# Ledger of designs, part 9: VHH binders against Rho1 guanine nucleotide exchange factor 1 (rgf1)

Target 1, 188 residues: Rho1 guanine nucleotide exchange factor 1 (rgf1), of Schizosaccharomyces pombe (q9y7u6r621to808)
Amino acid sequence: KRQEVICEVIYTERDFVKDLEYLRDYWIKPLWASSCIPERKKEKFIRTVFLNALEVQAVNSKLAEALTKRQNYKPIVDNIADIFLEHVPKFEPFIRYGAGQLYGKYEFEKEKSSNPAFAKFVSDVERLKESRKLELNGYLTKPTTRLARYPLLLEAVLKYTDEGNPDKQDIPKVINIVRGFLSRLNVE
Short names: E, the ipSAE of ESMFold2; O, the ipSAE of OpenDDE; V2, 0.75 times the mean of E and O plus 0.25 times the DockQ between their complexes.

## First folded at step 4 (VHH)

Design b24 (from b03 with E103D G104E; framework vhh_gocatamig_d2)
Fold by ESMFold2-Fast, scan of step 4:
Structure b24 (fold): chain B 188 residues (1-188), chain A 119 residues (1-119)
Amino acid sequence: as target 1 above (188 residues)
Amino acid sequence: EVQLVESGGGLVQPGGSLTLSCAASGFTFSSYALAWYRQAPGKKRELVAGIYSGGSTVYMDSVKGRFTISRDNAKNSVYLQMNSLRAEDTAVYYCAAGLDYWDEPFDYWGQGTLVTVSS
């Protein structure tokens, strides 16, 4: 049971990093190469919509890498909170991302409704199998939803953690740090 | 005109230190990620260190603990402090600015500054 939850923590962390790589490879880079947004406003538009998503990706790719290395060392993962304690203090980029997300969504919808070339670009990308049938707005919400999910996932690990395991003492510390970031975003 | 101008390269002995500077102009510096790449003769360019607009940093494994990247938004500059230099650090070092800073083309590149680590 405990291993099932830990595997979910690691798997969903890898998926989260892949989701941000999808934004990079299928949205951000193609938009920079495209002429569907006028050059005079392209830079500001891309920065407004995608914010620092790539900075979040950089931070969380290191967490995913450390978790994957632990899992690859042996099939049974005894503890994970030590890895989280090293990485969650570096989650400041989530705050910057969250602060701009609503305005980014507004600008995206505004451009899509007024610019037929961009609307076609959006439609073309969202039809690709790599989109996993999820619209851009679904991807743009992922950093905030991932941050909110850490306490839930870690409490599930804690539920099945024995008294002698370091995670018993350390998981509450991780949850406290994450909740600190969530409170700065006005998230429960 | 967008420009990135590197400085601070030179000849240094193994174990020595060097600080590279990159002065930027022609764009909104505070909004960009900046990176230092290097290229040895006959090799591909590789990411040495990167710093996002928000301050998060990334380093190549072989330079972790030896190199420090920093930025000064008021001066439109990015720096690479290089300590405990090794012969394998010899390369032309390039400053780059963009939205993505590992193994991907940047929007803007400098002309490079040569660092030679030799006795």
Scores: ipSAE 0.012, ipTM 0.452, lowest interface PAE 6.8, mean pLDDT 88

Design b27 (from b03 with A97R; framework vhh_gocatamig_d2; at its last look DockQ between E and O 0.73; V2 from the best seeds 0.00; counts 0 for: pae E 7.1 > 2)
Fold by OpenDDE, look of step 5:
Structure b27 (fold): chain B 188 residues (1-188), chain A 119 residues (1-119)
Amino acid sequence: as target 1 above (188 residues)
Amino acid sequence: EVQLVESGGGLVQPGGSLTLSCAASGFTFSSYALAWYRQAPGKKRELVAGIYSGGSTVYMDSVKGRFTISRDNAKNSVYLQMNSLRAEDTAVYYCARGLDYWEGPFDYWGQGTLVTVSS
């Protein structure tokens, strides 16, 4: 059962990274290359709507990579807390992202409603199979949602961790760090 | 006027270390991502390392563990510490300004500084 919940942690981390890569490859990059947003507004718009999503991607991609390497090393993963202890302290980008999320959504909707070219762009992208039938806003909320899930996922691992396993003492430390970030998100 | 000026390049032996510097001016430094690229003769320019405005970093696989990118916003400078240099690291290294992510777009480039790793 412990291995099952560990796998869930690892797989969902990879999925989260892929979701951010989707934003990068199908939204951010195309918008920079597109003329659907006037050039004079393009930079501000992209920065407002997507904020530092790719910075989050950069941080969590390293986490996912480390977890994956651990998983590939042997089928039975003995520990994951040490990896989280290394990477979770770097989750500051989540705070920046969360602080601008609501305003980003507002600006996105505003542009979509007033700019037919952009509206078409949005429609085209969201109809792609890569969108998985999820609208952009569904992806833009994933960073904050993912951050909130870490305690739950790690508690599940902890539940099935033996007393002699270092994760027994280290997972709570990781959870505390994450909760610290979550507390900041609620304030900012 | 936006300017990026690289320095610190030179000849170094394999296994040696070198620190590149890029001095930036003409823009709000702290608001932009910075990156180091390199181009070897006959090869395409490639990303070596990037640093976001928030300080997060990205590296190409071949330099992970050997190179470290850092920034000093007070000095409007970005650095590339290169350790354990290899012959294949020989290239002209360029500093670039990015729009908040390392994959680009990059709108300004320095003139480059040559790094030669040879015995």
Scores: ipSAE 0.023, ipTM 0.507, lowest interface PAE 2.8, mean pLDDT 92
Fold by ESMFold2, look of step 5:
Structure b27 (fold): chain B 188 residues (1-188), chain A 119 residues (1-119)
Amino acid sequence: as target 1 above (188 residues)
Amino acid sequence: EVQLVESGGGLVQPGGSLTLSCAASGFTFSSYALAWYRQAPGKKRELVAGIYSGGSTVYMDSVKGRFTISRDNAKNSVYLQMNSLRAEDTAVYYCARGLDYWEGPFDYWGQGTLVTVSS
C-alpha cells in the first residue's frame, strides 16, 4: 500500500546514491591513481566517461538525506512531496549527464578495445563482489533510469493518498517538474 | 598554463564579512569544478566549499549558512562570500580546480590568501 511505496521511494533513493558512490570509489578514484591511461589524456577520458555523475550524486545525496531524516523521525512517513518540491528543481545535472552519456560509452568501449592495460583494469573491477555482477555501462545508465522512475513511484504514492493529505495536490507538481526534465532528455 | 589567483583576504572582526575571489586562466573554466580549501596553523588543509561545473554546491558543516560559494563563468571567477566570521575561520584560503570530485583529483591550486578573524 502507500507506506510500502513510500518506503520503496526512500530505500531506492539511498541505493541510487550508493551506486554513484560506488562509481567514485571503485572506478574514478582508482582510475585516476592508475597508470593504465596515459597521463596526457587521463583527465579528459575520466571526464568524458563519468561525466558529472558526482554532481548528480551530490544533488541526490541531499534528497536521500532529507528523506532518511524524515523516516528516522517517525517510521511511518505521512508525506514526501514537500521534500521533493525542494529538491527536484535542482535536477538540471541529470540533463547534462544524459546529453553526454552516449559519447561517454563510445569512448569507454574504444579505449577498452585498444588499450590492454585498461581492459585489464576494467575486468578486475567488474569481477569485484562490490560490482554485484553489473558492468560499468550498467551503472552509468542509472541516473537516466532513476530520473524516469520518479513519476512511476510518485504516481503509485498518489494513488493511495487521501484527499486531505498535502501530497494529493503536491505530488502532481513534482511529477510535472520531473517530466519536464525527461522531455528535455528526449529532445536532446 | 593553468593559473588560479586568490584575492580578498585580510583582517576582519568577529561577526564580520569578507568576499574571496579566485581568477582563473589557462583552461575552459565552465567545464571544471572549483573549490575553496583552508589551512589553519597546525591543522590539515580542509575543504570549505565546492561548486560543480553545473553549479551544484557542497559545504563543510561548520560553514553552512554562513558561507556561499558562487561562480561567474563569463569572468572565469569563483567567489566565497564569508559572513558571520569566527576566530576558527582564520586560515589561508586556497582556490582549487579539479574534476567533479572534491577529495581529489584536484590538480591545480592557487597560492592562497590569508583571512584573519580577530578583535
Scores: ipSAE 0.019, ipTM 0.552, lowest interface PAE 7.1, mean pLDDT 88
Fold by ESMFold2-Fast, scan of step 4:
Structure b27 (fold): chain B 188 residues (1-188), chain A 119 residues (1-119)
Amino acid sequence: as target 1 above (188 residues)
Amino acid sequence: EVQLVESGGGLVQPGGSLTLSCAASGFTFSSYALAWYRQAPGKKRELVAGIYSGGSTVYMDSVKGRFTISRDNAKNSVYLQMNSLRAEDTAVYYCARGLDYWEGPFDYWGQGTLVTVSS
């Protein structure tokens, strides 16, 4: 059971990184090349909608790589919290992303409703197989959703962790750091 | 008027160190990612290191642990500290203003600074 939860942690971390790479390759890069947003406002629009999603991708690609390396080293993954302790202190980019995400979604919907060329671009991208039947708004929520999932996943690992395992001492430390970031996102 | 001006290149022996500096002007420095690229004779330009507007960093595999990119938003400057230099690090190093995904076209490039690692 413990290995199943650890595999879920690692698999979903890889998927999260791939989702942000999808935003880069199918939305951000094509929008920079496209003429569907007027050139004058293109940079501001792209930065408002996608924020620092690619900075989040860079931070979490390192976490996913470290977790994958641990998984490939031994058939059974004994512990993961040491990797998380190295990486979660670097999660500051999630705060910048979370603070602007709802406004970015608003500006995206506003442009889509008023700009037919952009509405066509959106429709074309969302019909691609690579979009997996998920609209852009579903992808834009992924960083905040992922951040909120870490305590739940790690608590599940902790439940099946014995006293001799370093994760018993370290997982609570990871959860506290992540909850610190989550608290800052919910401060009004 | 956007400008990027590199400095700090030179001749150094294998195992030596150099610090490259890039001074930027003409734009809101803190809002942009910046990167160091290099081009060796006969090769295409490659990303050496990048730093996001929020301070997160990326490195090419061959320089990890040897090179450190940093930025000073108050001074509108980005730096590349290069340690344990090898002959294969010999290249012209370019500072670039990035769009956070590290692929061209970049809005602006500096003129480049030559780094030669040779005994």
Scores: ipSAE 0.526, ipTM 0.784, lowest interface PAE 1.8, mean pLDDT 90
ESMFold2 (binder alone), look of step 5: mean pLDDT 83; pTM 0.834

Design b29 (from b03 with S53T S56T V58Y; framework vhh_gocatamig_d2)
Fold by ESMFold2-Fast, scan of step 4:
Structure b29 (fold): chain B 188 residues (1-188), chain A 119 residues (1-119)
Amino acid sequence: as target 1 above (188 residues)
Amino acid sequence: EVQLVESGGGLVQPGGSLTLSCAASGFTFSSYALAWYRQAPGKKRELVAGIYTGGTTYYMDSVKGRFTISRDNAKNSVYLQMNSLRAEDTAVYYCAAGLDYWEGPFDYWGQGTLVTVSS
């Protein structure tokens, strides 16, 4: 049961990283190459909508890699909080992302409503199988949603953690660091 | 006009150090990720180090612990401190600016600076 929750932690971390790679490969890079946004405002638009999502991806890809290596070394994962203690102090990029997210979504919807070429681009991307029937706004919420899920997932691991396991003492430390970031974003 | 201008390349002996600088102009530097790529003759261009707007860094495995990337937004500059240089570090080093430091459409590239590690 404990292993089930740990597997969910690792699987969803990998999935989160893949979601940000999807934003890079199917939205950000194609938009930079496209003419559907006027050149004079393209740079500002892309940076406003996507912010530092790729910086979040870089931070969390290292976390996902470390978790995956722990799981591959031995399928029964004894502890994970040591990995999280190394990585969650580096979550400052989530703050920049969260601070701009609402305005980014506003600018995205505004452009989509007023620019038919961009509306077509959006429709074309959202119909790809790689989009998994989730619209862009669903992906843009993922960093703040992921950050909020760490305490919930880790508390579930903690519930099934024995007194002799290092995670018993270390998971609460991880949760406190993450809640510190959440507090700065006013997200729960 | 948009420009990235590299400097600091040169000839150095194995085990030596060099600091590369890249000065940027004509764009909002603080909004861009910066990267150092290198290309040796007959090789593909490869990502050596990258730095995001918030300071998050990446390093290629062969340079970890030896190279340090940093940025100074007030000076519109990015730096690569290279220590414990090896013959295989010999290459033309390019500065690039984009939305991220991975391979993708970089908006801006420098002209490159040659680093030769004698052997």
Scores: ipSAE 0.044, ipTM 0.491, lowest interface PAE 6.4, mean pLDDT 87

Design b30 (from b03 with V58Y L99I F106Y; framework vhh_gocatamig_d2)
Fold by ESMFold2-Fast, scan of step 4:
Structure b30 (fold): chain B 188 residues (1-188), chain A 119 residues (1-119)
Amino acid sequence: as target 1 above (188 residues)
Amino acid sequence: EVQLVESGGGLVQPGGSLTLSCAASGFTFSSYALAWYRQAPGKKRELVAGIYSGGSTYYMDSVKGRFTISRDNAKNSVYLQMNSLRAEDTAVYYCAAGIDYWEGPYDYWGQGTLVTVSS
């Protein structure tokens, strides 16, 4: 059971990074290259809607890479909290992202409702298989929902952790750091 | 006081290699994302590669496997190693720096360095 939860932690971390890469490759890059938003406001619009999502992606790519390395080293992953202790202190980008997310969603919907060229761009992207039947707003919520999931996933690992395992002492420290970020976003 | 200075451009034959360097001053380099953009004759400026403050990298599809971006925080420098160069890589290459920006805009830009892949 413990290995099942650890595999879920690692799998969902990789999936989260891939979701942000999807934003980069299917929304941010194509939108920047398109003419569907007037040049005068395109830069501000993209910065407002997507914020620093790719800085979050950069931070969490390093976490996903470290977790994957641990998993590839041995068939059984003995501990993960040491990796999290190195990486979660770097989660400041989640705060900037969370602070702007609702306004970004508002500006996105506003542009979609008033700009037919942009509405078509949105429709075209959301019809792609790579969108996985999830609209942009679903992807834009992923950083805040991911941050909130860490304590739940880690407590599940902790539940199946024996006294002699370093994770027994270290997972609570990770959870405390993450909850510090969550309290600043008023998600706790 | 803030400067980004590019170097390493030049004329090279198809299949050759070049290393571009960008030296930064006047800001806390380690806190910034750095990017290489290029602008080919008659085309818009495009993002080629980026390296974020967290260390993760981005590459445009046409350069993946051929170009490598890296940074050296001790030297306040970012590099673009370009291998297997093609005629379509001919462009002026620009270094850019920003916080919390990925594909533009950026807070600071260099003056550019010309790369010509020909003959």
Scores: ipSAE 0.013, ipTM 0.236, lowest interface PAE 8.3, mean pLDDT 86

Design c11 (framework vhh_8fcz_2)
Fold by ESMFold2-Fast, scan of step 4:
Structure c11 (fold): chain B 188 residues (1-188), chain A 120 residues (1-120)
Amino acid sequence: as target 1 above (188 residues)
Amino acid sequence: QVQLVESGGGLVQPGGSLRLSCAASGFTFSSYAMNWVRQPPGKGLEWVSGISWNSGSITYADSVEGRFTIIRDNDKKMVYLQMTSLKTEDTAVYYCAKDTYDSSGYFDYEGQGTQVTVSS
């Protein structure tokens, strides 16, 4: 049913924002506070590995908030594409993130293999229950994976959308904007 | 509107203590991490401490660990910074900051902050 897919869109958006909050609270902030990376290279290392993940979170936390407000107004959500049309044009941070992601993963693995203090830090964080048995590399792929999933989720909503619903005309516009961002990642 | 109002700063001698307070309004306080950041005279902003929404995760900059304690009271919508063993290097304007989720991700601050001066 249409409401089930819309519910999935909203809950997975909240989960995505939570995953980026996890990166902030359990990796980024603790790394700044830690001495496991030498002070002379700490800032560059953190910015290289985590990039602008928190800019992505800023954009998507606003989207998640708007979707949640729509859902809280009444149990049945009639349309969502107007919210997405407001927010997806602001997805430029996904491009900066995606462009640096592979190099960030490379630098992370390089530091982990050469720095025992950092390897211990990584092991300690990844053993926490809050990490949900997923390694840092799994979290670092989430923005690119989330961006790729929007067309799939929105096509599923569109499949169950009647002609009289504004989403019928507007969901394709959202998908086109997102595919524009995906295309830039594929050519970058 | 999001508002953060800092207080509790002042002049203190080295080795002294101060408690800074931040009163938050305009957002669901219990849903966001809170931070303290500072700006020494003529220097850039320095992150000092952070506390998660439920106090389950607390972090400190190496320079203040063991000397400062961050506390939050969700019922009162307050965050505090208990400072002990103050050093001249702690002289700065202190800002209470809700996470902005930008690329530096550490903070967004509003208002004028509260001045802490550590000197003889």
Scores: ipSAE 0.000, ipTM 0.134, lowest interface PAE 15.5, mean pLDDT 84

Design c12 (framework vhh_8fcz_2)
Fold by ESMFold2-Fast, scan of step 4:
Structure c12 (fold): chain B 188 residues (1-188), chain A 120 residues (1-120)
Amino acid sequence: as target 1 above (188 residues)
Amino acid sequence: QVQLVESGGGLVQPGGSLRLSCAASGFTFSGSAMNWVRQPPGKGLEWVSGISWNSGSITYADSVEGRFTIIRDNDKKMVYLQMTSLKTEDTAVYYCAKDTYDSSGYFDYEGQGTQVTVSS
């Protein structure tokens, strides 16, 4: 049971990083190349909607790499909290992202409703297989959703952790750091 | 059914080079991220490198960064691993693996892999 929960932690971390790579490759880069948004407002629009999502991706890519290396090096993953203790203190980019997300969503919807060329761009991207039937707004909420999921996933690992395992003492420390970030975002 | 066939391994001296190849079939190759993973003797699987569907994102394990290069050819449905400055620690069976975009995040690998032995 414990290995099943650890597997879920690792694989959902990789999926989260892939979701941010999807934003980069299918939205951000194509928008920079596209003329569907007037040049005079393109940069501000992209920075407002996507914020520092790529900074979050960079931070969590390192976490996902470390977790994947642990899992691939040894078939049974004995502990993970040491990796999380190295990485969650670096989660400041989640705060910057969260602070701008509501306004970014507003600007996205406003442009979509007033600009037919952009509305077509949105429709075309959201119909791609790589979009996995999820609208852009679903992807834009992923950083705050992922942050909120860490305590739940780690508590499940802790439930199946024996007293002799270093995760028993270290997982609560990780959860406390994450809950500190969640408090600053007013997320439970 | 996903089919991945690795080749190009062999015996090389430290400091040498090898190019591994992976032929893919049974899925939409041009829409899938691809990875190389390896299994050293007596150890578990170790992720080596990953490349997105359009080569827009490429990542390497710290142990191989600067020495290995992952390349894909969507028209030929091939992924390659160019290995240089090989070390004895690179000795392993190498597998190519398909990424997924589902919640499991599993690597799909199939076949015997290709053996790389770095020794004098």
Scores: ipSAE 0.000, ipTM 0.090, lowest interface PAE 17.7, mean pLDDT 83

Design c13 (framework vhh_8fcz_2)
Fold by ESMFold2-Fast, scan of step 4:
Structure c13 (fold): chain B 188 residues (1-188), chain A 120 residues (1-120)
Amino acid sequence: as target 1 above (188 residues)
Amino acid sequence: QVQLVESGGGLVQPGGSLRLSCAASGFTFSSYAMNWVRQPPGKGLEWVSGISGSGGSTTYADSVEGRFTIIRDNDKKMVYLQMTSLKTEDTAVYYCAKDTYDSSGYFDYEGQGTQVTVSS
């Protein structure tokens, strides 16, 4: 039970990092190389739509790496909250991302509706198997959704945590830090 | 086998309220987070709200924050969505979803969902 939930925490953290790498490799880099957005507004457009997603990716890549290292050390993962306590205080990039997300979505939809070359670019990318039938907006909402899910995931781990395990005392601390970030985003 | 049966939808005027219910079976209910997701007409699925297995933590999409409340009764294996100040934009089929936390980003949702229509 407990190990199942911990495995879910680790696997979904890795998947989250891969989703942001997908944004980098299939959207951001190709848009920089493409002429579908006029050169005069291309940089501002990319910065507005994708914000600091790569900064979030960098922070969470380190978390995913630490969790994977713990998992590889031995088959049973005894605790994870110590890793989270080291990494969640570094989640400031989520705040910058969340603050611009709605406007980014607006600018993306506006460009898509008014620019046929960009609409074709979007259609072509979203047809790739690597997009997993999820449109760009689904990926752009992932950082805010992921942040909101940490308390839910960690509460599930806590339910199966015995007295004497450091996670019993530390998971509530992690949840409090994450909730601090969520409150700054006006997210509950 | 996971089974989730939604109910409580209906037609309501803007500003009205509805409570959706979800009866769960086939898994250890209190061990998993539960979610509500919705599909507006002609659009994809969007996540609405989540609640931890113990009920100690709740989260909401920005579009419903302050208007919707998710609650659960682990004894009865039920999760609820209390909706207030309903808007026409809330019109959708609502699904109860067990957290899967897999790489697909999808949820297990079984059954027909429950239709919420906010008009006029």
Scores: ipSAE 0.000, ipTM 0.156, lowest interface PAE 18.4, mean pLDDT 84

Design c14 (framework vhh_8fcz_2)
Fold by ESMFold2-Fast, scan of step 4:
Formats: sequence, C-alpha cells, structure tokens
Structure c14 (fold): chain B 188 residues (1-188), chain A 120 residues (1-120)
Amino acid sequence: as target 1 above (188 residues)
Amino acid sequence: QVQLVESGGGLVQPGGSLRLSCAASGFTFSGSAMNWVRQPPGKGLEWVSGISGSGGSTTYADSVEGRFTIIRDNDKKMVYLQMTSLKTEDTAVYYCAKDYYDSSGYFDYEGQGTQVTVSS
C-alpha cells in the first residue's frame, strides 16, 4: 500500500505541474498575443488573474523532477521525505498566489461578462481537448488545493512507513512546514 | 470499456442533504483515483472532490470543503459523495470521473451524470 500512495504523490505532483503548464501555454501566452483585452489594461489583467502561477510552476517543476528521478532510478521508492524537506521550504510562492486568487477569479468573471471578445476567447480555450472540460476557475484553484493535499498524501505514506525508514522521522517535519504555509493562507 | 453510472440526484431544499453514488466497471477500481465534478446550468465543469485509489487521501474544492465528504467502497466498486448544508449554488449535473492516475485536473472518463437541484 505504501508504494501505491508514493506513486500517487509523484504522479499527482507531475499532473499539478502539467496543470500550471496548461495555464501558461493555453491561457497566459495566448492572452499576451491576443487583442481581446484592450492593450491599455492587458498586462494588469493578466497579472491579476494568473498572479505568480508561473513562479509556483517553477518551484514545483523542480520538486516533480526530483521525485521522478527517484522513481526512475528503481521501481520501489524507499523514501521521499528528504526530497520534500529540500523543496517545501521554497513554497512561499503559494502564499503570494493564494492571497490574490479570489480577486483574480472576480476580475476574470467581470471581464468575461462585460467583454464579448474575451468571452469568445474563453469559450474557444475551454472547448479545447487540452482543457479537459474544466473551466479556468477550476484551474485557478489548483495551487491552493494542491498545497492542502500534501499533508493528506504524506500522512497516508507515513501510515505505512516502518520505524527503520528515514521517512518515519522526516515526514512529520514536512507536514509541519506545509501546515505552516496553510495556516498563513487560512486554508485549513 | 470504462463505465461509470451515477445515481442519487434529486430535488432538495436549501440546507438539506443528499448522497450521490457512482458504480464503476471496466477497470481496476482500487488502483484508480476517483473524482466528482459538476456542471451548473449554463456553465462549464467544476471539479468538486477527489479520493485516492486506496481511499487513504481526499481533496475538496474550496466551495464545498467542510460540507461534502467523498467516500469509496473498493469491494463494491462504488464511490459516493455525501452532501450536507446544500445551497442553491450547488445545483448542477454531478459526474463521477476516473482520474488520469490520481490527478485532480485531468479526467480519463466521465459518467452520464445525475441532476441535483437545490431550490425552495
């Protein structure tokens, strides 16, 4: 069961990074190239809606890469907490993202309801196969939900961890750091 | 051959409770994460909740955290969504979704859906 949960940790981390890459490639970059938002307010709008999502992507891409490297080295992953201890202290971008997330959603919906050109852009993107039938608002919540998910996933790994495994000592430390970030967001 | 069949939807008053069920077949159920997603009238799909293959971890959208509980029974190949303190904003078609290997954002397959209407 332990390997099942560790695999879940690793693949959901990759999928989270992929979700942020989707925001970059299908929303952020195309919006910068588009004329559907007036040039005068385009930069401010993009920064308000997507915030520092690409900064979260940069941090979590490195975590996903380290976890994937551990998994590729051998099929059975003995421990993961050492990787998390290196990376979770760098999760400050989640705080910046979370602080602006609700206002970003508000500005997105406001623009969509008042700007027909932008409403068409939104419809076009959300109909793409790569959007997987999930609205932009669903993607914009992902950093906050991912952060909240780490304690749950790591507790499950810990449940099946033997006393001799370094994860027994280190997973609680990881969870404490993540919960520190969650309390600053008032998410838990 | 993946098949997901949702049930349990209906008309309920604000503040009420409802339990949705999803019967899964055509894949190794205990090895796959399951999700609930919903589509309100005139809107796109919104992810609601996810549960790992073992049931060892659960995750919820901010809009339903504290009100909804996702559960699974691997022996029966069922996933459930227990909904409490329902709001008119929860009105939607609810879909059971098999995840792309424990992802909450990418869905391998969705069922036919079950309608939940919250109104006085």
Scores: ipSAE 0.000, ipTM 0.098, lowest interface PAE 19.2, mean pLDDT 84

Design c15 (framework vhh_8fcz_2)
Fold by ESMFold2-Fast, scan of step 4:
Structure c15 (fold): chain B 188 residues (1-188), chain A 120 residues (1-120)
Amino acid sequence: as target 1 above (188 residues)
Amino acid sequence: QVQLVESGGGLVQPGGSLRLSCAASGFTFSSYAMNWVRQPPGKGLEWVSGISSNSGDITYADSVEGRFTIIRDNDKKMVYLQMTSLKTEDTAVYYCAKDTYDSSGYFDSEGQGTQVTVSS
């Protein structure tokens, strides 16, 4: 039903933001503090692997906050597309992230295979309960997979939306904007 | 200009407690995540804890989980670190750090720091 799908949209948006904050707090910040990567290459390495993940986090944190505010104000969420219309035009950071992620993955694997201190750092982080048994590569794919899921989730909301609801007119507009970003990334 | 001022450090015995404070100015405090990081004598920086802009997400290093609590007050532009069950290994200079929106630097605008010494 419609409320179930809307709940999923909001919950998974919050979960996505938390996944990026996990990258920040358990990978990016600790890696900057660590000596496991030689100082001469540390900045370039971190920038290459994690790219602008924190820019994506900043954009989507605001979306998640707006959706959560709507949900907390009324027991039944009547519409969400107005919030998405405000926020999805700001999704340019997803393009920058997507363009670099393959090269980032290659550099990560290369360093892990050649640097025992870094391999230990990776093993230590991935063993934490906060990592939820998901390897770094699983987290690094999340912005691209999240972007691809918006049309699917919003189509499901639209399917259960009545003619009198503003979402009937506005969800298709949101989907078109998101598909524009997906097209630029060559993601279906 | 971004400015961060830490306070609340001191000498404490193992098992003791301290509360650190960080006063922020020069940026839209409610728009940025805040962090505590520390530097033990003769070692590199260690990230300790982070709190999102609205306090909805809070994370801790494994070494301090269950012992430290990070809190923020957006109206007062303050972030705090409540430390309990302190250990000798917690001896360090503690810094408040504003988050960045990219991976280009460690942290924007570390403050002067506040010294925490845990010894008998």
Scores: ipSAE 0.000, ipTM 0.137, lowest interface PAE 15.4, mean pLDDT 84

